VH-VL binders against Collagen alpha-1(XVI) chain (COL16A1). Designs and how they scored, part 20

Target 1, 182 residues: Collagen alpha-1(XVI) chain (COL16A1), of Homo sapiens (Human) (q07092r50to231)
Amino acid sequence: GFNLIHRLSLMKTSAIKKIRNPKGPLILRLGAAPVTQPTRRVFPRGLPEEFALVLTLLLKKHTHQKTWYLFQVTDANGYPQISLEVNSQERSLELRAQGQDGDFVSCIFPVPQLFDLRWHKLMLSVAGRVASVHVDCSSASSQPLGPRRPMRPVGHVFLGLDAEQGKPVSFDLQQVHIYCDP
Short names: E, the ipSAE of ESMFold2; O, the ipSAE of OpenDDE; V2, 0.75 times the mean of E and O plus 0.25 times the DockQ between their complexes.

## First folded at step 9 (VH-VL)

Design N41 (from N32 with heavy chain S52Y; framework fv_nepuvibart; at its last look DockQ between E and O 0.75; V2 from the best seeds 0.00; counts 0 for: pae O 3.9 > 2)
Fold by OpenDDE, look of step 11:
Order: structure tokens, then C-alpha cells, then sequence
Structure N41 (fold): chain C 182 residues (1-182), chain A 120 residues (1-120), chain B 107 residues (1-107)
């Protein structure tokens, strides 16, 4: 797997506040600057067909009425190849990806647990025609997902991007990993 | 192929109401943000409203806020615009258009429009 | 609101001519600008997105350039079928706003 904290250079980003956590890992406070890197640097071979995205995060109260991309990979023109959207109003996640026919495939996961202003471990698993979301160890849901185009190592990877204005979204992060063969 | 077909336009008196519809086909309707854009006769284009692909997010131009309501039925691949308290300046051809998301993508497909005329 | 000033409002040119339309934003909109073509009695059609990207299926004689506040739309070799009104549009911030349009005619 890949540690996206390193591949996105989060530790080297001065605008990201690093907070010592006596009870656990270092806390990264995002929102002061865009978190983005060229896809070719983050995923030089593209994103695996089967993968798991794992985050340990705390969603902030001010985002509870916004739609934003927790994770997104764009193409060379800025269009999404794959994205994990947060619908704060509906308290759900939406996975979107380009389908084989050029249309989008997507599925939605209700995740009200993420919006209690506490730390949570979120795992998105994509395997074949099924996508699954796990919140901590107590909640899991699976949804069908249509056939996807392979993600190309072009464009940019984003973490915490507002869907309305394209601005950084404020939230706290302890962990972000991509694993193969979930 | 992507297709958008508007309907519901017509003549209405000031203060009246009208409901426009847009039938979508050729793509997975529920995966896309949708918009209404209008054009007064002989004039330019004016963005009217956005609606989220799934959920309840809606956005309006100040000129129609409080009077117009955008909605959708994804099961029917349909977009709607409820127009209340209509004014003469609302007279326009109303287009429905597809977008990937709010704020960062173009209107890549448009319907042929439906004419709304507000006159006493 | 972001104001889009489009110039000229109309022009007439000969077949094969180079046609240039400009659009100026009242503030920096990066490359969040689209160009649309609207033929008489028809709906607008997207030609250029993100200032300089040609939409799929659009002839290569159409192009766009610019970033920030100043943008240019060009038709290299005007054709009879290009008779239309062209619009720029910013999608940097709500409300999304359009230029006033440029009516292109053939001499």
C-alpha cells in the first residue's frame, strides 16, 4: 500500500498544521491550503483495479452543509476520473468513477456516524463490481458499482476539495492509505 | 446519445405560475448535476438554477430566488422548474443543461428549450 | 457578481477568414471559462471548456486561449456553417455569468 501522507507531501506543507496527539498519531489539520499532487507522482501506474482507501479523520462542524471531495483524481483537463464525495447534508458518501462507456458510475453510502465531530476510521473498498464502506468496526455497507474505466496516471490527486468553489476543506487527518487487493 | 427535451412552456399572466419539465435520456441522469438557463427574446444567456445529482442541494440566481424551485425525479430521469410569482422579465426560452458538478464544469449538453411568455 | 465583457457584439467576415472574439472578466477566473455556439433558433452548444480545451466532436478550426481576466476565441477559416452567436461563460463562482454574445455573419 501507499501512505498518501507522504505521497501528497502533507508533512512538507507548511500551511498544514501538525498537532501532537498524546493519545495517538500526529494530527494534520487540513484546510489552509490546497492538498494536491500530480497523479503521476502519487499513482505512477494508475490506481489499481481493486483497492482500499483508508482514512482516519475528523469532520468539522462547518462542513456539515457542504458537498466536497474527500478524495478525487482528475484527468488532464480537470474532469474527475474517480472521486469520493461527501454530502454533508445527506450525511452520505458517494463514489463516482468514469464508466466504460464514458458515462459515470456511482454508488452512495449513508454514513451518519462520520458527522458526530469525533475521530473515525473510514475505509472505502472497491473490488470488482462492488464498493464497500466501513466506518470504524461497527458499520459497513456495500453497493453495486458499474464497470469502470481504468484510472490513468494523469491529472491531479486532491484531498479535501470543495465541490462548489474548488477551495480547500477544513478537516483533521491522522491517516490516509491506499491498499491493493482489499 | 445524450438528449434533453424541455416542455411546459406557454403564456401566463403576471403573478401566475408555471411548471417546466426536462426529460433526459442517453446517460445516467442521477449521476449528473442539472441546470436551468434562460434566454430572453433577442438577449443573452442567464443561469437560473442548479440541483445536485442526488440529494437536496439547490442553488438559484438572485433574480429567481424565493420564486422558483428546481427539483428532479431520478427514477423518471426528469428535471423540473416550478415558477411562481412570474414577472414580465421572466419571459424567456428556458433550457435545461447537464453539468458534472457545481462550479467547476461546463454545460456540456443542452435541450432545445421551451418558451415562457409572461404577459398581461 | 463576475462581469463578462465580450467584444465585438457583432462582426461580418468572409469565408476562410480568421475570426477573433475576446472576453474579459471583471476578476481573475483562472481558466474557468467556456465558449458556446448558438445557431439561429437552436440551443447553445459547448465548443471550448477550461479556456482552451476543444470539446469532443468540435472542428479544430475553433480554439480558445487565455487565463486570468483576458480570453480569446478564434475561428481559423470561417465556414458558412459557423454563422451563429458565440458566448463566453465563467464558472469560477456563482452566479455563473455569460458574456453579451458575438453575432458572426458571412459577407
Amino acid sequence: as target 1 above (182 residues)
Amino acid sequence: QVQLVESGGGLVKPGGSLRLSCAASGFTFSNYWMSWIRQAPGKGLEWVSYIYSRGSYTYYADSVKGRFTISRDNAKSSLYLQMNSLRAEDTAVYYCARTYSLGRYPFDYWGQGTLVTVSS
Amino acid sequence: DIQMTQSPSSLSASVGDRVTITCQASQDISNYLNWYQQKPGKAPKLLIYAASNLQTGVPSRFSGSGSGTDFTFTISGLQPEDIATYYCQQYDNLPYTFGGGTKVEIK
Scores: ipSAE 0.045, ipTM 0.679, lowest interface PAE 3.9, mean pLDDT 91
Fold by ESMFold2, look of step 11:
Structure N41 (fold): chain C 182 residues (1-182), chain A 120 residues (1-120), chain B 107 residues (1-107)
Amino acid sequence: as target 1 above (182 residues)
Amino acid sequence: QVQLVESGGGLVKPGGSLRLSCAASGFTFSNYWMSWIRQAPGKGLEWVSYIYSRGSYTYYADSVKGRFTISRDNAKSSLYLQMNSLRAEDTAVYYCARTYSLGRYPFDYWGQGTLVTVSS
Amino acid sequence: DIQMTQSPSSLSASVGDRVTITCQASQDISNYLNWYQQKPGKAPKLLIYAASNLQTGVPSRFSGSGSGTDFTFTISGLQPEDIATYYCQQYDNLPYTFGGGTKVEIK
């Protein structure tokens, strides 16, 4: 897999606060600056049909009225290829990806446990015609996902993007990885 | 192929109510955020309201807040605007428009509009 | 609210002429600006998004440029079917706001 902390240059972004964690890895406080890099830099050979996205994150109280993209990849024109959206009011995640027929395919995962102001490990797995979300090894849900267009290595990757205003979103992060062989 | 068709406009007295509808076809309605934008006769465009793709977030321009309610029915691929306590200043052609989401995406398709006239 | 000032409010030009319309935002909006065409009695149609990107199916005679507060829309060879009112629109911050429009006519 790919370590997105490195591929998105998070350690080299001075506006991102780095907080020492006496019990584990460094904490990255996001929200002060955009987190984006060209897709070709992050995924030089694209993203395969099957992959897993893993984050260790802490959601903040002030996202309570906000819908935002935890992870998004765009095309060269800035249109989305794939998005993982947090809906804070519904306490859910929505995966949307370009479908074979030119519109988006989607599925929705309830994740109320993510909104308790504690650290959580979140895993999104996309395999075949199904997507799954796991939280803290204790809860999992799977949803059917329609046939997808392959992700092209163009455009930009975003981490933490407000869906209403297009601005950075505040949350804390310890880990973010993509695994290409789930 | 993408089609948005507004209906429900008409003549109404001040203080009255109307409900506008926008029927969507040719795309998966539930993938898109929707807006109402209006245009007074001979005037420019004014954004009125938006609704999240699944309906849980809404926003209103100050000029209509408390009087207008946006809603959607994704099973029927339909968008609505309930307009109460109408004023002469609400006279306009009302358009529905779609976007992938707000933030960084344009209104890429618009309906043809429906005229609302508020007059004694 | 971000105010969008469009100029001119109207213009007349001959077929084949280069037409330029400007739009100024009251604050920095980066490149979050769209251009729409509205023909008489019709709905607005998206031409340009993100200041400079042509929407699918839009003729290449249309172009846009600018960033920050100052934006320009150009028709490089005016055609009879381009008679319309043109609007800029910012989408950097809510509420989204439009310019006052520029009515383009053929002499």
Scores: ipSAE 0.524, ipTM 0.812, lowest interface PAE 2.8, mean pLDDT 89
ESMFold2, look of step 9: ipSAE 0.439; ipTM 0.784
ESMFold2 (binder alone), look of step 9: mean pLDDT 92; pTM 0.939
OpenDDE, look of step 9: ipSAE 0.040; ipTM 0.677
ESMFold2 (binder alone), look of step 11: mean pLDDT 92; pTM 0.934

Design N42 (framework fv_nepuvibart; at its last look DockQ between E and O 0.06; V2 from the best seeds 0.00; counts 0 for: pae E 14.2 > 2, placed apart)
Fold by OpenDDE, look of step 9:
Structure N42 (fold): chain C 182 residues (1-182), chain A 119 residues (1-119), chain B 107 residues (1-107)
Amino acid sequence: as target 1 above (182 residues)
Amino acid sequence: QVQLVESGGGLVKPGGSLRLSCAASGFTFSNYWMSWIRQAPGKGLEWVSYISSRGSYTYYADSVKGRFTISRDNAKSSLYLQMNSLRAEDTAVYYCARVGYPRWYFDYWGQGTLVTVSS
Amino acid sequence: DIQMTQSPSSLSASVGDRVTITCQASQDISNYLNWYQQKPGKAPKLLIYAASNLQTGVPSRFSGSGSGTDFTFTISGLQPEDIATYYCQQYDNLPYTFGGGTKVEIK
């Protein structure tokens, strides 16, 4: 898999506060600056049809009224290729991706447990025609997902982007990994 | 209890149009993809169309593409199939089916409604 | 399109017999295969999903196996109520396609 902390150069970004965690991994506080890199640097081979995105994160209270992209990959024109959107009002996640015919395929996962101001391990798994979300070890949800267009290594990757204003969203992060099907 | 009830089937002449409906109950309709599947008399099953939970994604079998339109009204928990330019080979029992998860299976089906296209 | 070749098209067996139906995909579909039962005059019913998972409420005498291109559906101990036509269905790629069906009768 890929460590997106490294590939997104989060450790080298001065605006990102690094907080020592005596009980575990380093905490990265995002929100002070945009977190973005060219897709060709993050995913030089693109994303395969089957992959898993794993994050250890803490959602902040001020985001509970917002809709924002936890993870997004755009094309060269800024048009979304794939997005994991947080709907704080509905307390849900939405996976969106370009379908094979150019329209979007999507599925929604209710994840109210993410919004308790505590640390959680979030896993998004996309395998074949099914997308699944796991929160910690106690909750899982699966949804059907239409066929997707392969993600191309163009455009940019974003973490924590406001859907309305395009501003950085504040949240805390311990890990973010992409695992690809071998 | 999950229930799907098709309606709108009947006799129609070639070139005619027909609109099928499927009334869903017993589950959160707007959370599920839905599908139409048909079965010609004495024949096997043929997938016709999919529609995503919010209706933003639709897909059709080549045999019906350009003639059939799948749609849904989540407020009414209803699925529709507008069939235009009907042909004799469209004669079939049409089933609405819920697309279940965690896999792309059809876990609930309606009783079906018969569409007969004949001169 | 992915073709699903189902065999046999029909079979007759005695109560208690082991019944085996096969389905072959024209390409590798991993485990993206479902099995359905359709009794006369009724809508199909899901029995097996993802090649080998028994749907809730389905008797344990039904089972599925296989991966890639070759799949098997088995009834261990055929019962009179199992008279039906059985279908395989792939969901690896659109259009999703069904096998031709296997009509199961009791001798």
Scores: ipSAE 0.021, ipTM 0.600, lowest interface PAE 7.9, mean pLDDT 91
Fold by ESMFold2, look of step 9:
Structure N42 (fold): chain C 182 residues (1-182), chain A 119 residues (1-119), chain B 107 residues (1-107)
Amino acid sequence: as target 1 above (182 residues)
Amino acid sequence: QVQLVESGGGLVKPGGSLRLSCAASGFTFSNYWMSWIRQAPGKGLEWVSYISSRGSYTYYADSVKGRFTISRDNAKSSLYLQMNSLRAEDTAVYYCARVGYPRWYFDYWGQGTLVTVSS
Amino acid sequence: DIQMTQSPSSLSASVGDRVTITCQASQDISNYLNWYQQKPGKAPKLLIYAASNLQTGVPSRFSGSGSGTDFTFTISGLQPEDIATYYCQQYDNLPYTFGGGTKVEIK
């Protein structure tokens, strides 16, 4: 699996505050600067068709009014290849990916529990024509997902990007990993 | 057109049990979270329970926790509420409601089924 | 649990009047608030979601505003068919709770 804290150079980004937590992992406070790296550095062979994205995160009060990308990969022209969008008004996640037919394919997961100002472990699992979301091993949902175009290792990877303004979004992070064998 | 039809209400003595059913049509039932809301005669609305689209996540109001069980059968497009240890204060019209996707509001309601708990 | 205090409990107004109903949450719920209409003998109907957004098919005389703890629902020109009880409902935290309702009557 891939540790995205390492692959996105989060520890080497001076604008990201690192908060010592004697009872757990280091806390990374995002939002002061864009979190982005070239896709070829993060995923040199792209993402396989089946993968899991795991985050341990804390959403803050000011993100409760926004639609933003928790995770996004673009192509070289900035066009999305795959994205996990947070709709804070509706308290949901939307997974969107380029479809084989040129349109986006998508599915939506209600996740009201993420918005209680506490730490949560979020897992997105994508396997063939199904995507699923697990929160804290106690909440789970699965949704059909149409056929996807393979993700190419071009463009950029983002964490925490405002969907309308293109600005960094504040949230706290302890873990972000990609597992390529679910 | 979205349609929700409740059934299974009736008269029951305190301590008794009832099972409510809600038949859904006009939408892909398995994609939606569902809820029960009740209204005592002449009183306001009280949320009772909801269930996730696959049935893996359930939540209950404190007033019914441990006595009521929400469930669903996606193959039959049906929602259920098993009501045990009924009390006089459970007397109400019980509504089946769809949780708005991806939003958290009750966008379609059935007409309700009356539960009367009386000796 | 988040307590929703709705006022007034009832009101009486004339056709064409501007009617205002308030709802107060016991804690900051951002704009995670809905308004429902329940006509006599009928099931409730969603009118407004996220404090201010009109649901599809709802007449424009209905509106909502507010954020945080204080919310307002307004009927700008009361019609005879608006005789109903109106409820606010928060969806910020479980359990989702309703206000006590406001019965609106024509005088």
Scores: ipSAE 0.006, ipTM 0.461, lowest interface PAE 14.2, mean pLDDT 85
ESMFold2 (binder alone), look of step 9: mean pLDDT 92; pTM 0.909

## First folded at step 11 (VH-VL; framework fv_nepuvibart)

Design N51 (from N41 with heavy chain R104W; at its last look DockQ between E and O 0.04; V2 from the best seeds 0.00; counts 0 for: pae O 10.9 > 2, placed apart)
Fold by ESMFold2, look of step 11:
Structure N51 (fold): chain C 182 residues (1-182), chain A 120 residues (1-120), chain B 107 residues (1-107)
Amino acid sequence: as target 1 above (182 residues)
Amino acid sequence: QVQLVESGGGLVKPGGSLRLSCAASGFTFSNYWMSWIRQAPGKGLEWVSYIYSRGSYTYYADSVKGRFTISRDNAKSSLYLQMNSLRAEDTAVYYCARTYSLGWYPFDYWGQGTLVTVSS
Amino acid sequence: DIQMTQSPSSLSASVGDRVTITCQASQDISNYLNWYQQKPGKAPKLLIYAASNLQTGVPSRFSGSGSGTDFTFTISGLQPEDIATYYCQQYDNLPYTFGGGTKVEIK
């Protein structure tokens, strides 16, 4: 697995506030600066066809009426390869990836529980032609996903990107990992 | 074979209404944010509205806010602009254009435009 | 709103000439700058995005450079089919705004 806290240099980014939590792990407060690194440094061989993204995060009420990318990988020109979008009004996640036949393939996961201003563990799993989202140990949703192109190790990885203005989005993070052989 | 085709332009009197349509083909319409951009005769380009891929977020230029309504029907791959309380300064060619998302991405395909003329 | 100042407003050049158009933003827009070509009676066409990246199918005589507030668009060998108005457009912040245009003619 890949520890994205390390691969995105979050501990070494001075603009990211580190909050000591005597009853739990360290909290990283995002939103003050862009969280981005070249894809080649985060995923040197790209992402395989099957992977899992795992986060422990807290969404803030500030995002209530906005859409933003929790996770996005672009190509060198800024054109997207894969993205996981938070729609705060619909209280859903949308996975979009470049399809084998040109345009994007996508699926949508209702996740109203993420918007209660509490900490949650979120897992996105992509395997075969199915994508699944798990929130905590108590809910899961699966959706069909069309055939995809593999993600190439070019461009940049973003964590927390406002879809309307392309600016950093505020949220709190404890853990973020990618597993390539789930 | 991405195509965007505008229709519904024409001549209207000040205070009148008009509804523009943009028919999309050759791509999955629901993956894209859509915009209307206009160009008055002999003038430059003005971005006037956008709509989120699923329709829940919109933006309007101050010059049209309260008078124009952007909408979309993803089942019909169609974008609309309802134009009310039209003024002479709304006379322009109206283009629809697509982008994956507004933040970091260009308008990569534009329609040919439809002319709206507002005069008495 | 971010103001885009484009210069010159018009120019005339001979076939084969190098043509340079500039665009200045009223604030730092990083590289979020597009260039469009609009031929008479036609819709705008994207040539360059993210300041310097050629769109698919665009001839290599077109190029762009710059970041921050100052951007340059260049045609390295002007051809008769390049007669058009060229626009820069920022997409760093809403509302997205265009430069005033540069009309390019053959003399």
Scores: ipSAE 0.104, ipTM 0.665, lowest interface PAE 6.0, mean pLDDT 86
Fold by OpenDDE, look of step 11:
Structure N51 (fold): chain C 182 residues (1-182), chain A 120 residues (1-120), chain B 107 residues (1-107)
Amino acid sequence: as target 1 above (182 residues)
Amino acid sequence: QVQLVESGGGLVKPGGSLRLSCAASGFTFSNYWMSWIRQAPGKGLEWVSYIYSRGSYTYYADSVKGRFTISRDNAKSSLYLQMNSLRAEDTAVYYCARTYSLGWYPFDYWGQGTLVTVSS
Amino acid sequence: DIQMTQSPSSLSASVGDRVTITCQASQDISNYLNWYQQKPGKAPKLLIYAASNLQTGVPSRFSGSGSGTDFTFTISGLQPEDIATYYCQQYDNLPYTFGGGTKVEIK
C-alpha cells in the first residue's frame, strides 16, 4: 500500500499544523491550505481495479453543513475520475467513478457515526462491482457499483476539498493509506 | 412517505411533442438517480432513460436517443421527460422510478404512471 | 445489450402452491438482478433486489436466488392477492433490461 501522508507531502506542508498526540499518532490539522498533488506523483500507475482507502480522521462541527470531497482524483481537465464525497447534511458518503462508457457510476453509504466529533477509522473498499464502507470495524455497508474505467495517472489528487467553492475543508487526520488487493 | 406522481400524458399525433413531469416527495430527491420506464399496452416493461442525481449525466435507450430528453430540477423535486418526434411505438404508460436506498440501482418506488398515446 | 429471458410467460396455479419463475441473462450479471410485481392496472412494485434480498414490507413467501446467468423467483404458498405479472430486471449495465414477464393466475 501507499501512505498518502507521504505521497501528498503533508508533513512538508508548513500550513498543516502538526499536533503531538500523547495517545497515538501525530495529528495533522488540515484546512489551512489545499492538499493536492499531481496524480502522476501519487499514483504513477493509476489505481488498481481493487483497492481500499483507509483513513483515521475527525470531522469538524463546522463541516456538518457542507458537501465536500474527502478524497478525489481528477482528470487533466479537473473533472473527477473518482471521488469520495461527504454529504454532511445527510451524513453519508458517496463514491463516484467514471464508468466504462464515459458516464459516472456511484453509490451512497449512510455513515452517521462519523459525525459525532470523535476519531474514526474509515475504510472504503472497492472490489469489482461492489463497494463497501467500514467505520471503526463495527459498522459496514456494501453497495453495488457499476463497471468502472481504470483511474488514469493524470490530473490531481485532493484531500478535503469543498465541492462548491473548491476551498480546503478543515478536519483532522492521523492516517490515510491506499491498499491494493491482490 | 415516498411519493412519485407523473403528469403530462395525453393524445398526440405522430411527429408531435409532449413533456412529462414527475413530482417527487417524501425523500431527498437530489440524492437519487431517477429513471423513466414505459409499458406499451398489454406489453412488458422497457427502460427509457436514466439521470444522475445531480443531473450532469443522462442515459437513453437506443429506441429514444435523439428524440427524448430527461432532465431534473432538484430544487423543485421534479423529473421531466421531453419527448419529440413521437412515434406510434412510443404509445405507453410512462412511469418515473427512484433507485433503491440512496444510489442503489433497483427501482424501489414507482409513480402511478401517465398514459401517452401517439395516434393519427 | 444484456438480454433477459424469462420463463414461463404465463402460469396458472392453485392457492397454496409453490410457484417458480426463472430468468436467464445473456451474460454474467453477478447478483445484479431485481424482481418486480405488477398487479393489473397498477405500477410495478419491487419485491427482490440483488437477486435474493427481500424488499422491506414484502411477505416472506417471496424469495429469489441465483447468480451469474441463472436466477429463480419463488412464491411459497401462492395467495389470491399474488395474481400479477412478475418481471426480472438486470442492473449490471446500461441499458437496463427487463425480462418478458410472467403472468401468474389462480386456478
Scores: ipSAE 0.000, ipTM 0.561, lowest interface PAE 10.9, mean pLDDT 89
ESMFold2 (binder alone), look of step 11: mean pLDDT 92; pTM 0.936

Design N52 (from N41 with heavy chain S101T L102R; at its last look DockQ between E and O 0.63; V2 from the best seeds 0.00; counts 0 for: pae O 5.8 > 2)
Fold by OpenDDE, look of step 11:
Structure N52 (fold): chain C 182 residues (1-182), chain A 120 residues (1-120), chain B 107 residues (1-107)
Amino acid sequence: as target 1 above (182 residues)
Amino acid sequence: QVQLVESGGGLVKPGGSLRLSCAASGFTFSNYWMSWIRQAPGKGLEWVSYIYSRGSYTYYADSVKGRFTISRDNAKSSLYLQMNSLRAEDTAVYYCARTYTRGRYPFDYWGQGTLVTVSS
Amino acid sequence: DIQMTQSPSSLSASVGDRVTITCQASQDISNYLNWYQQKPGKAPKLLIYAASNLQTGVPSRFSGSGSGTDFTFTISGLQPEDIATYYCQQYDNLPYTFGGGTKVEIK
């Protein structure tokens, strides 16, 4: 798999605070600056049909933005190829991608457990026509997903992007990995 | 093909109410943010309101806040604009428009518009 | 609010001429700018998005450029069917705002 902390150069980004964690790994506090890199640098081959996104994160209470992209890959024009959207009000995640027919394919996962201001491990698994979300390796939900276009190594990768105004979103991160062919 | 068809426009007196509808087809309606945009006769374009694809969030121009309500029924692929306390300056052709997935994208498809005339 | 100043308000040109319209934003909007064409009695049509990207199906004689605060829309070789009012629009921040429009006519 790919360590996106490295691929996104998070450790080299001065605007990202590095907080010592006596109980575990380093905490990266996002939100001070946009977290983005060209897709060609992060995923030079694009993303395969099957992959898993794993994050260890702490979602903060958002009073100013309610909908934001935890993870997003855009095309060369800035349109999303694939995104994992957080709906803070509904306490849900939405996986969205460009469909083969030119429209979007998507599925929604209720994940109220992520919104308790505690650390959680989140895993999104995309395997063919099924997407699954696991929180803390305990609760799992699966949803059907329509056929999507392959993600091309163009555009940019984002972490913590406001879905309305494109501003950075504040949250804490310990881990972010992409695994191919889960 | 993508199609948006507005309806509900007409003549109304100041202080009156009117409800506009926009029927969408040719795409998965629930995947897209939608907007209302209006144009006074002989004037330019003015953004009126946004609504999230799932209808959870709505935004309004200051000129219509507290008077207009945007809503949607994804099961019916329909967008609505409830207009209350109408004023003469609300007279305009009202367009429904699709925006690409979220607010920070262009209005890539527009309806033909429906005329709202507020007059005594 | 972000003000969009569009110039000129109107212009008349001959068929085949190069037409240029400018739009200035009151603050940096990066490339979050669209250009629309509105023919008389019709709804606006998206021509350019993200400042310089041609919408699918739009003739190549239309183009856009710019970033930050200054933007230009160009018709290379004006055609009779291009008679319309053109609008710029920013989508950097709410409320989204349009330029005042440029009415393009044929001499």
Scores: ipSAE 0.022, ipTM 0.636, lowest interface PAE 5.8, mean pLDDT 90
Fold by ESMFold2, look of step 11:
Structure N52 (fold): chain C 182 residues (1-182), chain A 120 residues (1-120), chain B 107 residues (1-107)
Amino acid sequence: as target 1 above (182 residues)
Amino acid sequence: QVQLVESGGGLVKPGGSLRLSCAASGFTFSNYWMSWIRQAPGKGLEWVSYIYSRGSYTYYADSVKGRFTISRDNAKSSLYLQMNSLRAEDTAVYYCARTYTRGRYPFDYWGQGTLVTVSS
Amino acid sequence: DIQMTQSPSSLSASVGDRVTITCQASQDISNYLNWYQQKPGKAPKLLIYAASNLQTGVPSRFSGSGSGTDFTFTISGLQPEDIATYYCQQYDNLPYTFGGGTKVEIK
């Protein structure tokens, strides 16, 4: 898999606070600076048809009143290729991807458990025409997803981007990985 | 082909009400945030309001807050602006416009506009 | 509110001339600035987004530059069909605000 902490240079970004955690993994406090890198650096051959995105994260109280992109890949002109949007009011995730016909295909996953101010492991899995979200060991949701356009290795990858203002979003992170054979 | 078609404009007295509609076609309406933008005759452009792609977030310019209500019906691919307590300074051509998100993307398609005239 | 000061308010130029329009924001807006063209009686049309990116189908004679507070829009060789009013618009923060417009005419 792809370790996005490495691929997004999070350890090398001085504006991202690193908080030691004597009982577990290092905590990366995001929001002070943009988390973005060229897609070619992060996904040199794009994403395959099937993949999993795994995060261990803590959503903070101020993010509970926003809509924002937990993860987004754009093209060279800044238009989205794929995005995972947090809707804090609905307490849901929306996956959008460029469809084969040129507009987006999408599905929505209720995830109220992410909004309890505790650490969670979140897994988004895309397998064929189905996308699934798993939160911790205790809940899962699957939704149909229309046919997708292949991800091109152009544009930029973003982690934690405010959909309303296009600015960095604060949250805490311990893990973010892409696995190509979920 | 992306199209946005406004309707519902007309002549109204101060204090009156109008409801504007914008019919969308040629794209998946529910993927986009929508705005109303107005232009007084011979004047520049003023943003009025926008609404999130699923309708749960709305925002208004201070000049219309409390008097105008933006809404959408994604099943009908339609955007609405309910305009109450109209004033002479609300006289303008009203355009609907789309964007992917508020703060990162431009208004890439606009409707033809509908004229609202507020006068005695 | 972020005030957008656009200059000049009007200009006349000959076919083939280089035309320059400026736009100044009252605070740093990064590159969150668009340029629109509006022909008489028509809706605005997007030309430039994110300060410098040409929208699909826009001729290469149009360009934009700048970041922060100072932005420039250029037509490198004015054509008769470019007669219009041009507007800048910031989209960094609500309310979205537009410049006052620049009316471009052929002399």
Scores: ipSAE 0.377, ipTM 0.758, lowest interface PAE 3.7, mean pLDDT 88
ESMFold2 (binder alone), look of step 11: mean pLDDT 92; pTM 0.936

